VHH binders against N-glycosylase/DNA lyase OGG1 (OGG1). Designs and how they scored, part 1

No score or structure here was measured in a lab: all are predicted.

Target 1, 365 residues: N-glycosylase/DNA lyase OGG1 (OGG1), of Arabidopsis thaliana (Mouse-ear cress) (q9fny7)
Amino acid sequence: MKRPRPTSQPSISSTVKPPLSPPVTPILKQKLHRTGTPKWFPLKLTHTELTLPLTFPTGQTFRWKKTGAIQYSGTIGPHLVSLRQRPGDDAVSYCVHCSTSPKSAELALLDFLNAEISLAELWSDFSKKDPRFGELARHLRGARVLRQDPLECLIQFLCSSNNNIARITKMVDFVSSLGLHLGDIDGFEFHQFPSLDRLSRVSEEEFRKAGFGYRAKYITGTVNALQAKPGGGNEWLLSLRKVELQEAVAALCTLPGVGPKVAACIALFSLDQHSAIPVDTHVWQIATNYLLPDLAGAKLTPKLHGRVAEAFVSKYGEYAGWAQTLLFIAELPAQKTLLQSFSQPINKLDESAEVNETSCDTLKP
Structure headers, positions and changes below count from the first letter of each chain, unless a header shows other numbers; antibody chains are not in Kabat numbers.
ipSAE, averaged over its two directions, is called F for ESMFold2-Fast, E for ESMFold2 and O for OpenDDE. V2 adds 0.75 times the mean of E and O to 0.25 times the DockQ between the complexes of E and O.
[cut] marks letters that were taken out.
The coordinates of atoms that the task and the answers printed are left out; those that the model quotes come from them. Centres of patches stay.

## First folded at step 1 (VHH)

Design a10
Fold by ESMFold2-Fast, scan of step 3:
Parts: structure tokens; sequence; C-alpha cells
Structure a10 (fold): chain B 365 residues (1-365), chain A 122 residues (1-122)
């Protein structure tokens, strides 16, 4: 089920290539088109392949916002999109608020969602490898690992170092605001992520004034290190999709502020390194409860970080990072709240969803 | 040994003000970001504000404009000035030290002692 690495493209410029590819670097001459009232289209991912509350508010990205009771919005390159999942829909729906083209937005969204990876097949494989996993994961259908732009992912996880989600989100919003404004949805401002060149013009003092603390020097130092890369920093980051996990992690750890855990997050969420295991205190608790019970109650050490990653890879194989993500989401306190919210469909933006005693059939588990 | 001791809470009327203090010891206070967190009855911890080593601040939008975080490095003390208090502000308030450990632990709140209780009622 391993995703093939990017291949050379044919010389046919007017034809969309069959396999999904990441968005091309923005062409400077293309104009953005804003849609006043966007139309919703089905995205061919069923609820077992994508469940929005199990995918977006889980700490793998901080640039997507809950913009309605059943709606999430974010940017992918120059594309501002929303996803919604109505009760009773077989598939997720999407709309495009701002884009260079509707087709480019659709392709970028499918790439961002790792759409060519079958979550149902992964779930089946993990259940065969571990029957306990099958029992634990039966309600986690649709919890998906995203495929983010590596620069965006890197900067987001530099902000995450020993930090809380609310503060990380504010820091990431500040960085995002340095890029091109694409639109506003439900009181949130949305921006194309700033270029490496744009980021290089922001001083360490400006980041400190914005509340980044010691992380300000990490961001400016990493931007400088990337600019020094022969062939370009974005190209260097993308090249890490083509190397082995150990080499990718070692390369990332040369950047200021990138330790093993941050490197594993970047590798898993943006570099097609599906066996990467970000080990924090939560993953440590999961590992000691599930895979390494002999270490329950022990303190996490650098050596034990490696042992945890090894245990997950030995158990689940090439997609061990996805298995870890499913188990992590199952242990989040919010998971029970999200499951309870699925029993009470609410959509106040849809006038037809108004509750009525005689015509409204609300199914509750 | 790191110690953080919160004080200044109490019962106040809606619209009132309180100043919370956190006395820090056992570490170089001036070298660390400091944070205020609250926990309301029946809810998990909620981040309020962080102040960096240079005095830079970041605040949660729900308390923005009503709460001000500050620090006195000479006294090893963190403060939270609260104004226009609402019943929704009723909670145990904790101070926390941010570490320099390179870990993306999404909830790194390490608070000491019992916190200080703030109750806002008419």
Amino acid sequence: as target 1 above (365 residues)
Amino acid sequence: QVQLVESGGGLVQPGGSLRLSCAASGFTFSSYDMTWVRQAPGKGPEWIATIGTAGDTMRDDSTKGRFTISRDNAKNTLYLQMTSLKPEDTALYYCAKEGYYDSSDYEPFDYRGPGTQVTVSS
C-alpha cells in the first residue's frame, strides 16, 4: 500500500497527468479569481476514507479552521477551500473561494488529503497485524494523515516546540498573515503561506514581538539555512521525500530548532515518510500501554524514543505512522465529544435544517 | 527544585478586577517563557496568556482586552491583571513554566501547587 515516489513527468503540457502530483510552484503571471458564492461539489472520499472532525482538529495542521458546525476551511498554495460533511452524506463536499483555477484547486486538495492512499485498506491491514488494533480502531474510520507542503509543515512544527495548541495556532496565524490574503470565512483570515523569500525579510525581533519567544531564532535560523541550500530550500525539502526515513530525519535535524520529534512530525505530515513516529508524552503512554508494557511507569529518555518508534514499525510496517495516528486520536479526550456530536446534526447555515416536530427526523445513536 | 505558588484569587462581583501573582523559585526565572492557564469546573485546562523573556505577550482571544500578563524578573514573579470579570471567568488559575526541551508536546503545561481560585458571582 506504500505510495510510489514522484516520477518524471511526460512532455505533454496541456494534459493532466494520471497520478496525482503536488502543486507546482506558483507561476508569477497567473491571477487569483475570487468566488462570491461558491458552489459545493462532491469529493469522492466516503466517511470511512475521510471524517473531518477526526482529521483536522488533531494537531497535524494549525492552518485549517472550523468555519461552521460541519465545515473546515484552509489554504493549499493559492487555493482557499472549504470542506463540509453533512449528516447522511456518503461523501465529503468541497467548495473553492479563491483559486488560480478550479481544476488546480481540486487536484491540490486531493493531493493534500493523500487521496490515493486507501484508509480502508490500511485499517484492514493493521487489524490483520494486530486484532487488538481492530477493536480499538473500529470507530476511527476516516482519521487521515494529510500531505502538507514541507515548508509550511516545517514552520508550523518549529512553532510547536514545547507549546500548547492555542498558542501554536496564534503563532502559525501570524506567520500565515505574512503571505498573500486570499479571503475571510466565518471571521477567520486566510492567507497563502509566505514564500521563503518573504519569510527571510522578517527579523527575529519581529517574531519575538509577536510572542514567539525562543522559537523566533529557530524560525529565522531555519529560513537562513534553507536559503543557503544549493538548488533552493524548497527543492531541498522536497528531495527528502525520495530518501529513507533515517536520512530525512538526520537532514531535518541539521536545521535550527528541529529535534527528533519535530523532524518526525515534518517527515510524517509532509515528506511521504509513512513510518515516521513522533514520540511525545502521549505517544509514550500509548506505547507503554499497548506495545511495551514492561516500560510502563518509566521516564521517557532519548534512547527510549527510538525504541518506541522501532516497536511501532515492527508491528505495523511501512504505514506505522498512520497506525500511531489512529491510536493517538483514540486516546484524545475530545474523541468521545466528537463521537457524541455525530448523533446531533446541526447546520444553521442551511435553512432547510430548521427543527420541526412533524418533519424533522433526527437519528440519534 | 522548581516551585510555582499562585495567589490573589477570591470572590468578586461581575465587572470587578483581580490581580493574580505567581511566585517562582528553583530556576532562572528571567530565562523562561511564563504562562497563565485556568481550569473551570467540569472542563479541561484552558490557556490564557504567555509572556516571553523580552516581555512579548500572546493572549487567548476570549480574554483579549480584559486580561494583562506581566512579569517582574527582579522579584521572580508573574502577574495576571484581570478586569471586567464575568461569571464565565470562574476557575482555578495556574501559572506554568515553559521548558527549553525540543519537544512538540501539544499540552506542555507544568503547573505547581493547587492554583488560586477565582469566583465571579453576584
Scores: ipSAE 0.203, ipTM 0.627, lowest interface PAE 5.4, mean pLDDT 80

## First folded at step 7 (VHH; from y1 with L103F)

Design y2
Fold by ESMFold2, look of step 9:
Structure y2 (fold): chain B 365 residues (1-365), chain A 122 residues (1-122)
Amino acid sequence: as target 1 above (365 residues)
Amino acid sequence: QVQLVESGGGLVQPGGSLRLSCAASGFTFSSYEMTWVRQAPGKGPEWIATIGTAGDTMYDDSVKGRFTISRDNAKNTLYLQMTSLKPEDTALYYCAREGYSDFGDYEPFDYRGPGTQVTVSS
């Protein structure tokens, strides 16, 4: 059965939400320039503000690739960029491989990194509210929350639902291949994320044939719903940066395949909703260990989802989503083993025996 | 009780073929996405392929074109047909059920089998 193609006919109602002021102006299209030989420039971000392995391979994006020793590459709009942290360097360096201009790529990169937000100030505040944060911050510095394009973030997280990381990456690579090819680095192909119009030309059958499973219907349905927005789907998504979190989540949940967890991911990683908490069963376990010990042993339910989010916000304030991101990173197998060593110096021999548990982190028993 | 039992592994020469099977019981097999994962000694687990409930498939690039994942819902069995085997394919291969929650979990493998050893050696 065919899915109806989106129409450009506007409704008689322009929007049900107050417009954000002022709307983010999309960058005008310009000629792309490719750089043959990499030239590296420093960013004004030290290790305490940005650590690449604690920012990129942590589940907030699936479009950045490790392309060298402490080097990551990805695209931001039309710009193909690499970031590098060499031993002995105080700051992160960047290289522009393709862009509308080197200056516009630098500005887009800083915006993408949320560079105006001081991580040091946030972590000082979190440590006052939770002394355990001071302990974590000594060992896990520079775990930054990215500011992604909302459409790009939305489609990535539709792919992520009930899915393993390797398959999510393959699905996101397929979607990326629908966009303009910008270059190759370290054997990886890099593409500008496809436009909403380009996505609307991919059928559910094509996504299913590409191996998306039931998520194919969610992607095509969401793309069609966005195409039908009277002011435009990208503009509608951007407008959610300026409404209250609960309104943003409710609006996102009207889209096919978007439940509260996916909506919170989009809100946190693309909509400046710094208090959003993407609650799933893993975050539930973190919450019962750290915030809601009276609920340890209980199972996550839809009613308890809101209580978990409220507990994080009550504890950490308006940037609770950044705090939750660090707690999530601390539970990754590599970081968990390291942090257990620091928290129990008398029992280090017992923690050495636990190293074998990392082999089971890809399955739920 | 959910059970997954792999079979069909063994010693094979480079360029050879094997067909792995995974017998599933204790759940409605046709309602779950199913995955093959492998693990070489001293290494972390490596995703190989996933098959959806409607038979749609995805593969890791290292096996695409050489391995074929399939399922027989009437027999509650997942398969991995392996051809053109290389020494790098030597590993313990196990099947895994992709879990489902309304909360959209990352890494949802909720059950796996004990695995079957594949050794590719002259």
Scores: ipSAE 0.511, ipTM 0.820, lowest interface PAE 2.5, mean pLDDT 83
Fold by OpenDDE, look of step 7:
Structure y2 (fold): chain B 365 residues (1-365), chain A 122 residues (1-122)
Amino acid sequence: as target 1 above (365 residues)
Amino acid sequence: QVQLVESGGGLVQPGGSLRLSCAASGFTFSSYEMTWVRQAPGKGPEWIATIGTAGDTMYDDSVKGRFTISRDNAKNTLYLQMTSLKPEDTALYYCAREGYSDFGDYEPFDYRGPGTQVTVSS
């Protein structure tokens, strides 16, 4: 009885078709309108509310460029704008070079400038609390605290750590160049700040090659940390606008390369933390000279950083960071020279007109 | 004590070359970024170049392509090779340490040497 050979059933290799990658939602190419001839519009900020040279080149941002005598250009999200102050004009003017819409650009600019905050009111209060502030404020009108995008601000201040302004600017320009080009003004290229996703595609080695040094690992590490945040890194940063200062600073300090000073800068300049006090060497000197003289000759420590911050808040209140910003600006070399020129008594040129009484010797006939 | 001592400055003709050296002591040289800064008469200090701990470099545009910053960690020495020198390069040149502060405090050039004079004149 010949046992029948078992018919080998062909194993139907079910080729599991790899799941169709979700259709890349076409990034709606938002038609960026490049305006040909720049049309200037008045900004509803007086010179007392905004002075461009006392706002942009003061260490708050490194992305705004001087593109004229009293003109600064920069990007706010997808918007390329310029601000101008004409001699004799009490008003600041702005123009939009590239934007999704002129109205959107205006709103973004007003938000970026914290335009809802009155410097006149703040400075009146600060001057009552500190006569020294009042004296400085007479000469340094219009120094604003900016409301920057938190990611942009974070990356800028990571670049600023133990660094000079020229090098910081180059680093920030490199980072900016990774974003969408928006236009050129006065020989400067302007880009939309790169997305977190775009930043994540840059290796530490590429940052090192670009001259970032030890900061390269902090940038890549921070970008990775932000990408790992539940709900997204941008959203996480924006959420820090709604928490208390201590919580915001603590959260920021979990990021690679972010210490108390860097965190305070980010908090003040991007996270609506108006009482944040970035304590650097200048602010330390101000504090030890005027607020905490008992700390004269001490070295700044994390504990003393907190004490200095508390002293500023105790003196100036909820917007102490704004007061600190003006005091910091007053210590900058350009402003020191200006302030010294006001303190010199106008030596009255004694017009000692020596009336040389030429004695008309009357020739007696 | 941290010490930086610059050398190699002198008088040179336009188009000439100089090599500056900075001898570092009193700290772990290899662990710090090092910078060259110059100061011309009547001007403020100007950043020229920085070299990182990994040998990465950055230059001011005024010297880019003409100057080369380098370091020898075994000798605790920073160098600045200058070529195609111009009268505008006349300055006192300083070597500076960029200190690492956990506080992110910009201590601009906490330690610099006395400087070495470079004069470019026909």
Scores: ipSAE 0.424, ipTM 0.777, lowest interface PAE 1.3, mean pLDDT 87

## First folded at step 10 (VHH; from y2 with E98Q)

Design q1
Fold by OpenDDE, look of step 10:
Structure q1 (fold): chain B 365 residues (1-365), chain A 122 residues (1-122)
Amino acid sequence: as target 1 above (365 residues)
Amino acid sequence: QVQLVESGGGLVQPGGSLRLSCAASGFTFSSYEMTWVRQAPGKGPEWIATIGTAGDTMYDDSVKGRFTISRDNAKNTLYLQMTSLKPEDTALYYCARQGYSDFGDYEPFDYRGPGTQVTVSS
């Protein structure tokens, strides 16, 4: 009795067609208008409200370039703009080189500058709370906190981790070059910051080849983490503008390479977290010298980072991050030299040029 | 104790070459990014090159194509090969260790050597 061989039913490998990638919504080719001859418009900020050298080259951003004596150029979304201050004219002027519209560029610039926040009012308050701040504020007027795009800010500060400004700038320039070219000013190329999607197409190896070192994995890891956010990574970052500082910092610290200081920078410079205190070595020194003398000689720890932040908030209030920014700027080498020049007594040139009136003794005949 | 000791500096004519060395001790050299910085008279420190732990390199534009940073982890030594030297390259050259801080120090270097003098003159 020949046992019938069981007919092996062919396992229909249901090739589950990979889900059709949702149609890439055609990025509406925003018609970028390049302006030929730059027209300068007054910015409705007084000198006391904005000083370009105290705002842009202060470690808040690495994307703005000095394109003149007191001129800085950079991109805000799709807008390429320049700001200038003329010697003797404390008024800030701006021009738009590339934009979707001049009006949109102006609004984006004002938003980027936190133009609705009065430095005069803040400085008055801080000076009442801290006479030392008041003294510094007399010499360091117009240091603003920028309101950056959160993704741009995040990537910049991932680059900034244990890094020097020149190298950070080169890293940020590389990242920026992945975006849409907007124009050239004074030998610098300016790009719209790349989208999260564009960033996701860059491998860790490509970042390492570009000299990012260990930061390459943090950038790619963070980009991947943001892409995995429900509702989108940009939307997730923007949502952190609406939560409490502690929640924003905690959320940011879940991203690869983001520690408390980096999180505080992102919070302060992009997420409307005005009480965020980035504690670096300079801020630690300020804190131990003037706020928390009991911590003198201690090493900075996550717990002490929190204590320092609390001390700043206790002293300066809701906008303590703005106060911290000025205090930090005052510690920069360029500003120290300036501040020292004010403390040197003007050696009165002894105008004791005794006019020796040589008495013309009239020889009487 | 962490130590960095630079060597190989000297007087060279324009267009000449020098090779700087930095001997590292007192730490796991292979685990750190290393940097060359220079300081010319009357100027602040200038970053010129960094090498990562994976051997990735970055240069300042002023030295790009002329200088080569390298490392020998077995010898705990950092190198800077300098070619096509210019008078503007005259400076004290420092080897610096990139610090690891979870708090992101504004000063990226936790240790540097005493430096080696490079003078480019006719």
Scores: ipSAE 0.833, ipTM 0.931, lowest interface PAE 0.6, mean pLDDT 89
Fold by ESMFold2, look of step 11:
Formats: sequence, structure tokens, C-alpha cells
Structure q1 (fold): chain B 365 residues (1-365), chain A 122 residues (1-122)
Amino acid sequence: as target 1 above (365 residues)
Amino acid sequence: QVQLVESGGGLVQPGGSLRLSCAASGFTFSSYEMTWVRQAPGKGPEWIATIGTAGDTMYDDSVKGRFTISRDNAKNTLYLQMTSLKPEDTALYYCARQGYSDFGDYEPFDYRGPGTQVTVSS
């Protein structure tokens, strides 16, 4: 009778059986405006600063969809936007389908794209440090690292552990459906990402029935841990933008399901930690190919994990995560096929010598 | 030695049904998530469905409601029950083991079988 069960236990007991499809989640403050006929405006980024297929379908986000041959769509907070790159146009164009205002949507979009960071300057610096990077980058321009909302990024990467992109995308689509529906484009539904409170109403059982496997427990456990943070879980996550990388990683690793690789993803893609390196066995293979050839064939261990991250930072500097992201993109099947096509007979390719010297899978003579 | 061997493919008319099997050996089958992938001629591989260790499932939208993934851990066998087959389902179907790494690997298929051909044609 004395010493009752603690009343402040991390628990989702108030959300015993949330529905599979969320009720409409209200936006926080301002009224949303929906546009029936989109108007397109130039985004002040050239195609060499932003290339949509090298930025969105590359594993840093799973909430953007290809909605046309030259078009990608996604949400940023309450804003639903599309981007397109018309053939022959210098600048990427955007339109706003739903927003609190068109001006706030544009500002949020530029912030999300890290638009004040020049890829031209970074690529130039990386190429001086590694000529192989320079040759690769001639064919893969505009691969930006995004600046995502930390909660949204965290939940996406909990879904990503030991998982393939198609399945991750289905899992993230389920989570997205818990948030406010913002519109449909090209047959895809788009939702504002659910709040931490809304996520707390989904049980482990519901995530398991939706096909999340063991990751269901990590998501519910992490949501509980964030709700228990003094001052709020969202503010706690945002505060990690202001600490050094090692402190941010250590803090993130206290969350269920967050190991060093997931923590580095969150740090790189949402916490302004531009030197973070998400190390897994795939990145290990890239590292032994580009940076640590003496270790080719050795197995990745926790001791070697730190050495991989250090090697990238030593080679590429404070934006090493951006360099690593391009090297990762170059190994994706779609990009790998494209890059290998530059090794075809000259009559099938532009007749510049640059084409014969650029390939991520071919030892350069 | 890890081995995955698919069977049950064949020629079937549109609207028909087919059941694919994947016999697994050389590993603790019940400890792994298992996946079906298909590849049509001239196209890249397409994820179809995954079944977790506790039997939870997830499907690509193109097959949801028509295909059912299942497993029999006592027989070390993965299944794909296919119904309402369409010409667009014509492909080589592979069974794949979803690997696990402490590092949370991206695209973790570490072993696959040689595949079984499914052809849907009148």
C-alpha cells in the first residue's frame, strides 16, 4: 500500500488505442491557405547549387516524392511545396500549394535547403583536397545536405536502421499520415509531420501492426523519453544545434534505438553538425576505397568507427559530412549506373576528356 | 553456408494465382526479417514485401491486397501467395534475407536466391 507505482513513469498509458489514421491535427497558430492553381517562382539557386534527384531521393529524407518528370514535392512544417527544374532553365523553380503565407514558405524552403551555404565553394575546397572528388563532382553537381526539423529527422532515421529505402519510405508515410493532411499531388498524400504529442498517442502494438517490427519499441520509447525532457523534447533536440558534435551524439545516443550511425544522421541532416559522418558498413567500404585503403578487407569495429569519422574530417574539414554525402550518393544504384555510362565509347558521350576521368567505381588511370 | 532457393514460379493467365516458396538453410531463419523482391526484364529490382520476425508485414502499394507474404519458421520457408495476377507482375522473383548490423546498415540485403520466374500472359 505504501510506495505506489511512480506516477511519472515514461508511459503512453493515456494513448491506449490510437487510430491507424490520425484525426486532423490542428496547426499551431496561423491559418493555412491552399492554392488551387500553382504559381511558379524562381528559387535563387542554380542547377549546380541544387539538383533535385541528387538531393531528395538519396536517403537523407523519406518525405519528398517525385511528382513529375522534373518535379519533387514535400512538406516543410505547415508548408506544402513543389520544386522543378525545367530543361534549359538556370534556376530551380518552386510553388506553394499550402502555407501559412507564401513569404514564410519561401523562407522556410531556403532554410531547409541550407541555401546560404555555397556548394560551389565547398566543392572547390573538397576538390583541392582530393582530386578524385573533383572528377566525381563534375557529374554529380547540386547534391545538397538538407536542414530538417530535428524531431522529423529523428523519427525517420529510427525507421531506417537495417532497412531498405522503399520500406523506410512506407514506414515514414505511415508516421506522416498521423499529422495534418496538407494536400495531394500526383496521387501522393502530403501531411505536416505529426507533433510529439500526437506521436505519443500511438502504441507499440499499433506500430507493430503497421509493419515496423522491432523499431516500434524504439519509436515509442524515444517519444516517451522526449516527452520527459524538462522544457520539452522539441526544445531539447533543437538545443543540440548549439553544442559540439561529440556532445550532440552522446545526448542523442541516450534515446532508445539511437546508436552512433543514427545519431550522426540526425546531427548532419538536422542539427547543423556539418562534420558528422554516419558510419555503417556501407560507409566503411567507401572509406577504405577513398581514405583508408590499408584497411580494405578488414571488418568494421567500434574502434574503427571513430577512425572512419576522423579520416573524413581530416581529409575534408568542417563540412566533411557534405563530402561523405556525395560519395554515398555516387554509390546508389541509380547514380552508379549513370556514372558508369561515362565510360562508354566517346560517340555515346560528350567528347570531353573529363568524361573518361570521372567514375566512382573505376580506378582512374 | 547461407542458401535461399525459390520455387513455384511458372506461366499463369491474368487473374490467376500462384504460390512462391523460398527454402532457407545455413542460418537461424526465425531470427531474420525476410523479403520478396522482383525484377522485370530491363528494369531495376523492386521491393514487394517484408515479413518481420514476429510476423508483422509490409507491402508495396502495387501488390497490397493481392499478395500475402508469410513464413513457416518450423520449416525454414518463406512464402508469397499471389492472387489477381496481372501482366505487369511478370518478373523474376527473389527471396532475400534482411541482414542486421550493430551499425544499422542501409539496404541490408546480404543474401538472395537465384529467383523463380513468374510470367502472366494470356
Scores: ipSAE 0.620, ipTM 0.864, lowest interface PAE 1.8, mean pLDDT 84

## First folded at step 14 (VHH; from t2 with H100Q)

Design u6
Fold by ESMFold2, look of step 15:
Structure u6 (fold): chain B 365 residues (1-365), chain A 122 residues (1-122)
Amino acid sequence: as target 1 above (365 residues)
Amino acid sequence: QVQLVESGGGLVQPGGSLRLSCAASGFTFSSYEMTWVRQAPGKGPEWIATIGTAGDTMYDDSVKGRFTISRDNAKNTLYLQMTSLKPEDTALYYCARQGQSEFGDYEPFDYRGPGTQVTVSS
């Protein structure tokens, strides 16, 4: 056969399918249970606390799939879950397709969603600190920051460097396919994320043949570095939840392919570092529009990278990474068009009476 | 000074074939990952395929097995060989250069061409 294709594999290239062993049976201490007919249960999260299209397809994860007009599905550890927001319902609903137990899947889901953190309280706080945020946030309620497994998050963001979402998603689909198959939903295959050991058995050449480009060397190098960590690479990554942000970033930056932006993504989306700011040239433009107008037109440099992060933390405090995430979502084409239909562009919202002819933001760094 | 110019589009019947070309100038072509994107009327842009600097490729599922991305670094040209064309392939097709920011930019298409129209119709 020239092109081996799994019947529901959405992203594996058929033209570069070298001999790969199927994923080995993982060593599990708990049995997986598959649910027959799906049963839907409400979460305690209302639409203003969780809006699926403002949370999942926005670049913080690449492992969740839209599996219906109002439905998203993905895996959390060994659990395969769907979320749904039906019109007219007050709360988001969930369904467990595969799990170690339904209760453990529910707990893992709530943890993954950071469900104990109130967006209503964050929105109120950010709006007090920046009235322009309040205008923006009126239309973008329910954009949550997820709490992902650190290894899973790390590998996803190694794929993300100088890359587009669609290609990142295909690369992450390939990596996911190395793990245990948990089920199929809406023509998508879902897998538990592969173990560090399973990742170590994929060569740089195999990643290159799968279309990873130069990122192949970073993935294999990072996997090797993690395997060399005392106590194991997963435990080393988890330990970074317990250190200060700058120490976590410095530790992550020792890994191949991890610069400050990728480290900040991992910190924000998996290490409970709610003040981490993933800075690239897109976030730089947001920062100069909102926080640092005196630097508008300047080129982002490594020195200015730290200034951006400091400006966000100074303005928005402990949860500055959540504020930055919403501002980033607001600049996505779909959301930007919608926001213009409801309100003026954010750059004009907080102008006082014009004293000079210049059109500058009133934002303070 | 960077320029990308697509050609080879046109009207074709279902099941037919087309070969798109993208002529690149103003940069070291062989040093960049290159991408084909398409956009149908009323829809957002859709990533089709990317080719890396070492010739490694990746495709969207909707075109896998029917489209082939390739590059000729000596001619500074990116190609898309399209076969088994379907009506849903009707779109404006454009090539894009993937940027190389030291900061690892998200959505890094720093230059694109004006595109070439592909219409698949009986």
Scores: ipSAE 0.646, ipTM 0.866, lowest interface PAE 1.5, mean pLDDT 83
Fold by OpenDDE, look of step 15:
Structure u6 (fold): chain B 365 residues (1-365), chain A 122 residues (1-122)
Amino acid sequence: as target 1 above (365 residues)
Amino acid sequence: QVQLVESGGGLVQPGGSLRLSCAASGFTFSSYEMTWVRQAPGKGPEWIATIGTAGDTMYDDSVKGRFTISRDNAKNTLYLQMTSLKPEDTALYYCARQGQSEFGDYEPFDYRGPGTQVTVSS
């Protein structure tokens, strides 16, 4: 009696339908309001707290444009704003050209300017610690350190590596043009800085065609590295605001094209690392002339970069990066000319123009 | 020793053309970005063009469409073809090597030549 082979019931492979990808929440197209006639509002910063020519064209950012005699325009996230300082006005004024809301633009501007940090207090402290700083500070009032978006700052300083300001600006303008157009002011186009996702869609070849040279690979490599960060690249960068300076610098230096100087710039200008000291050739000269004279004639090395940074922090304290920024600005050609004009002794006009009384001989009639 | 020697400058009429050359020696020319800079009397140095190692180029807007930077790596020579010259182009023209230091910022050039004078005058 042949036992009937049990009919193997076909295992119904329950095709677990892959979980429906959560509906891509429609990126609420934030209705950008373009304001018609620009209305100017006072910024609660005095001239001593903010001087536009000593803040924007000083190598902290390459995205702000001079759109008037003492007017600078730029973007902060989705906000297009202008700042102006009129001669004789103690207050800086701002206007909003494009924004999600005027209040949001104001808050973003105050945050961007580090408006909670008092230059008066810092400079008082620095002047006590360094009389030379005190002398410079009398002539260079209102030089602020900006609190930039970390991604914007990072990309700008990747462009800045072994580069001149004009070329850096052109590279940064190309990158900016990949973002959303916000408006035009005085012949300049202004864009929201492109997202990390938008940047990831630009090939190395496209950056090379745009004239980026070897920096093309660093930009694409850094963008890829940021996209690979758990929790997101922007979030990763923002998390570096909460760690110690050494950890922030070490983390940044893992990115392609980021060395100690570039890392220090990003840390100082975007990551709330107020003691970060970007040591370039100018800062090196300042350090060897005034802080570390024993290093005179040496070449700057990564090890000596650290020693210079330590010397600045030892002298100026927690906000040493702010002191360094002013000292750097004082070395810029435009400022050197100004400062030299103050150091020239007023040559006393030698009043010794001897009035040679040429005797008008009265020709007798 | 690193050397850069500019040539090809001279007097030219408005609308004329010149070709500048820069002979490089003492380093691996093909491994460096190269730049032309000019300095007019009473003005600071002005960047005008850069060429990368891959031959990618960037120009200042003042010379875009009129000037062409090129390189011959086999000859260790940088060129600047200038066309449609204007009086405003009158300057001392320098060939400059881009530095490779991570500490280079606003002065990216580690070497430059003595320059060649270009004068555009009627």
Scores: ipSAE 0.854, ipTM 0.943, lowest interface PAE 0.6, mean pLDDT 89

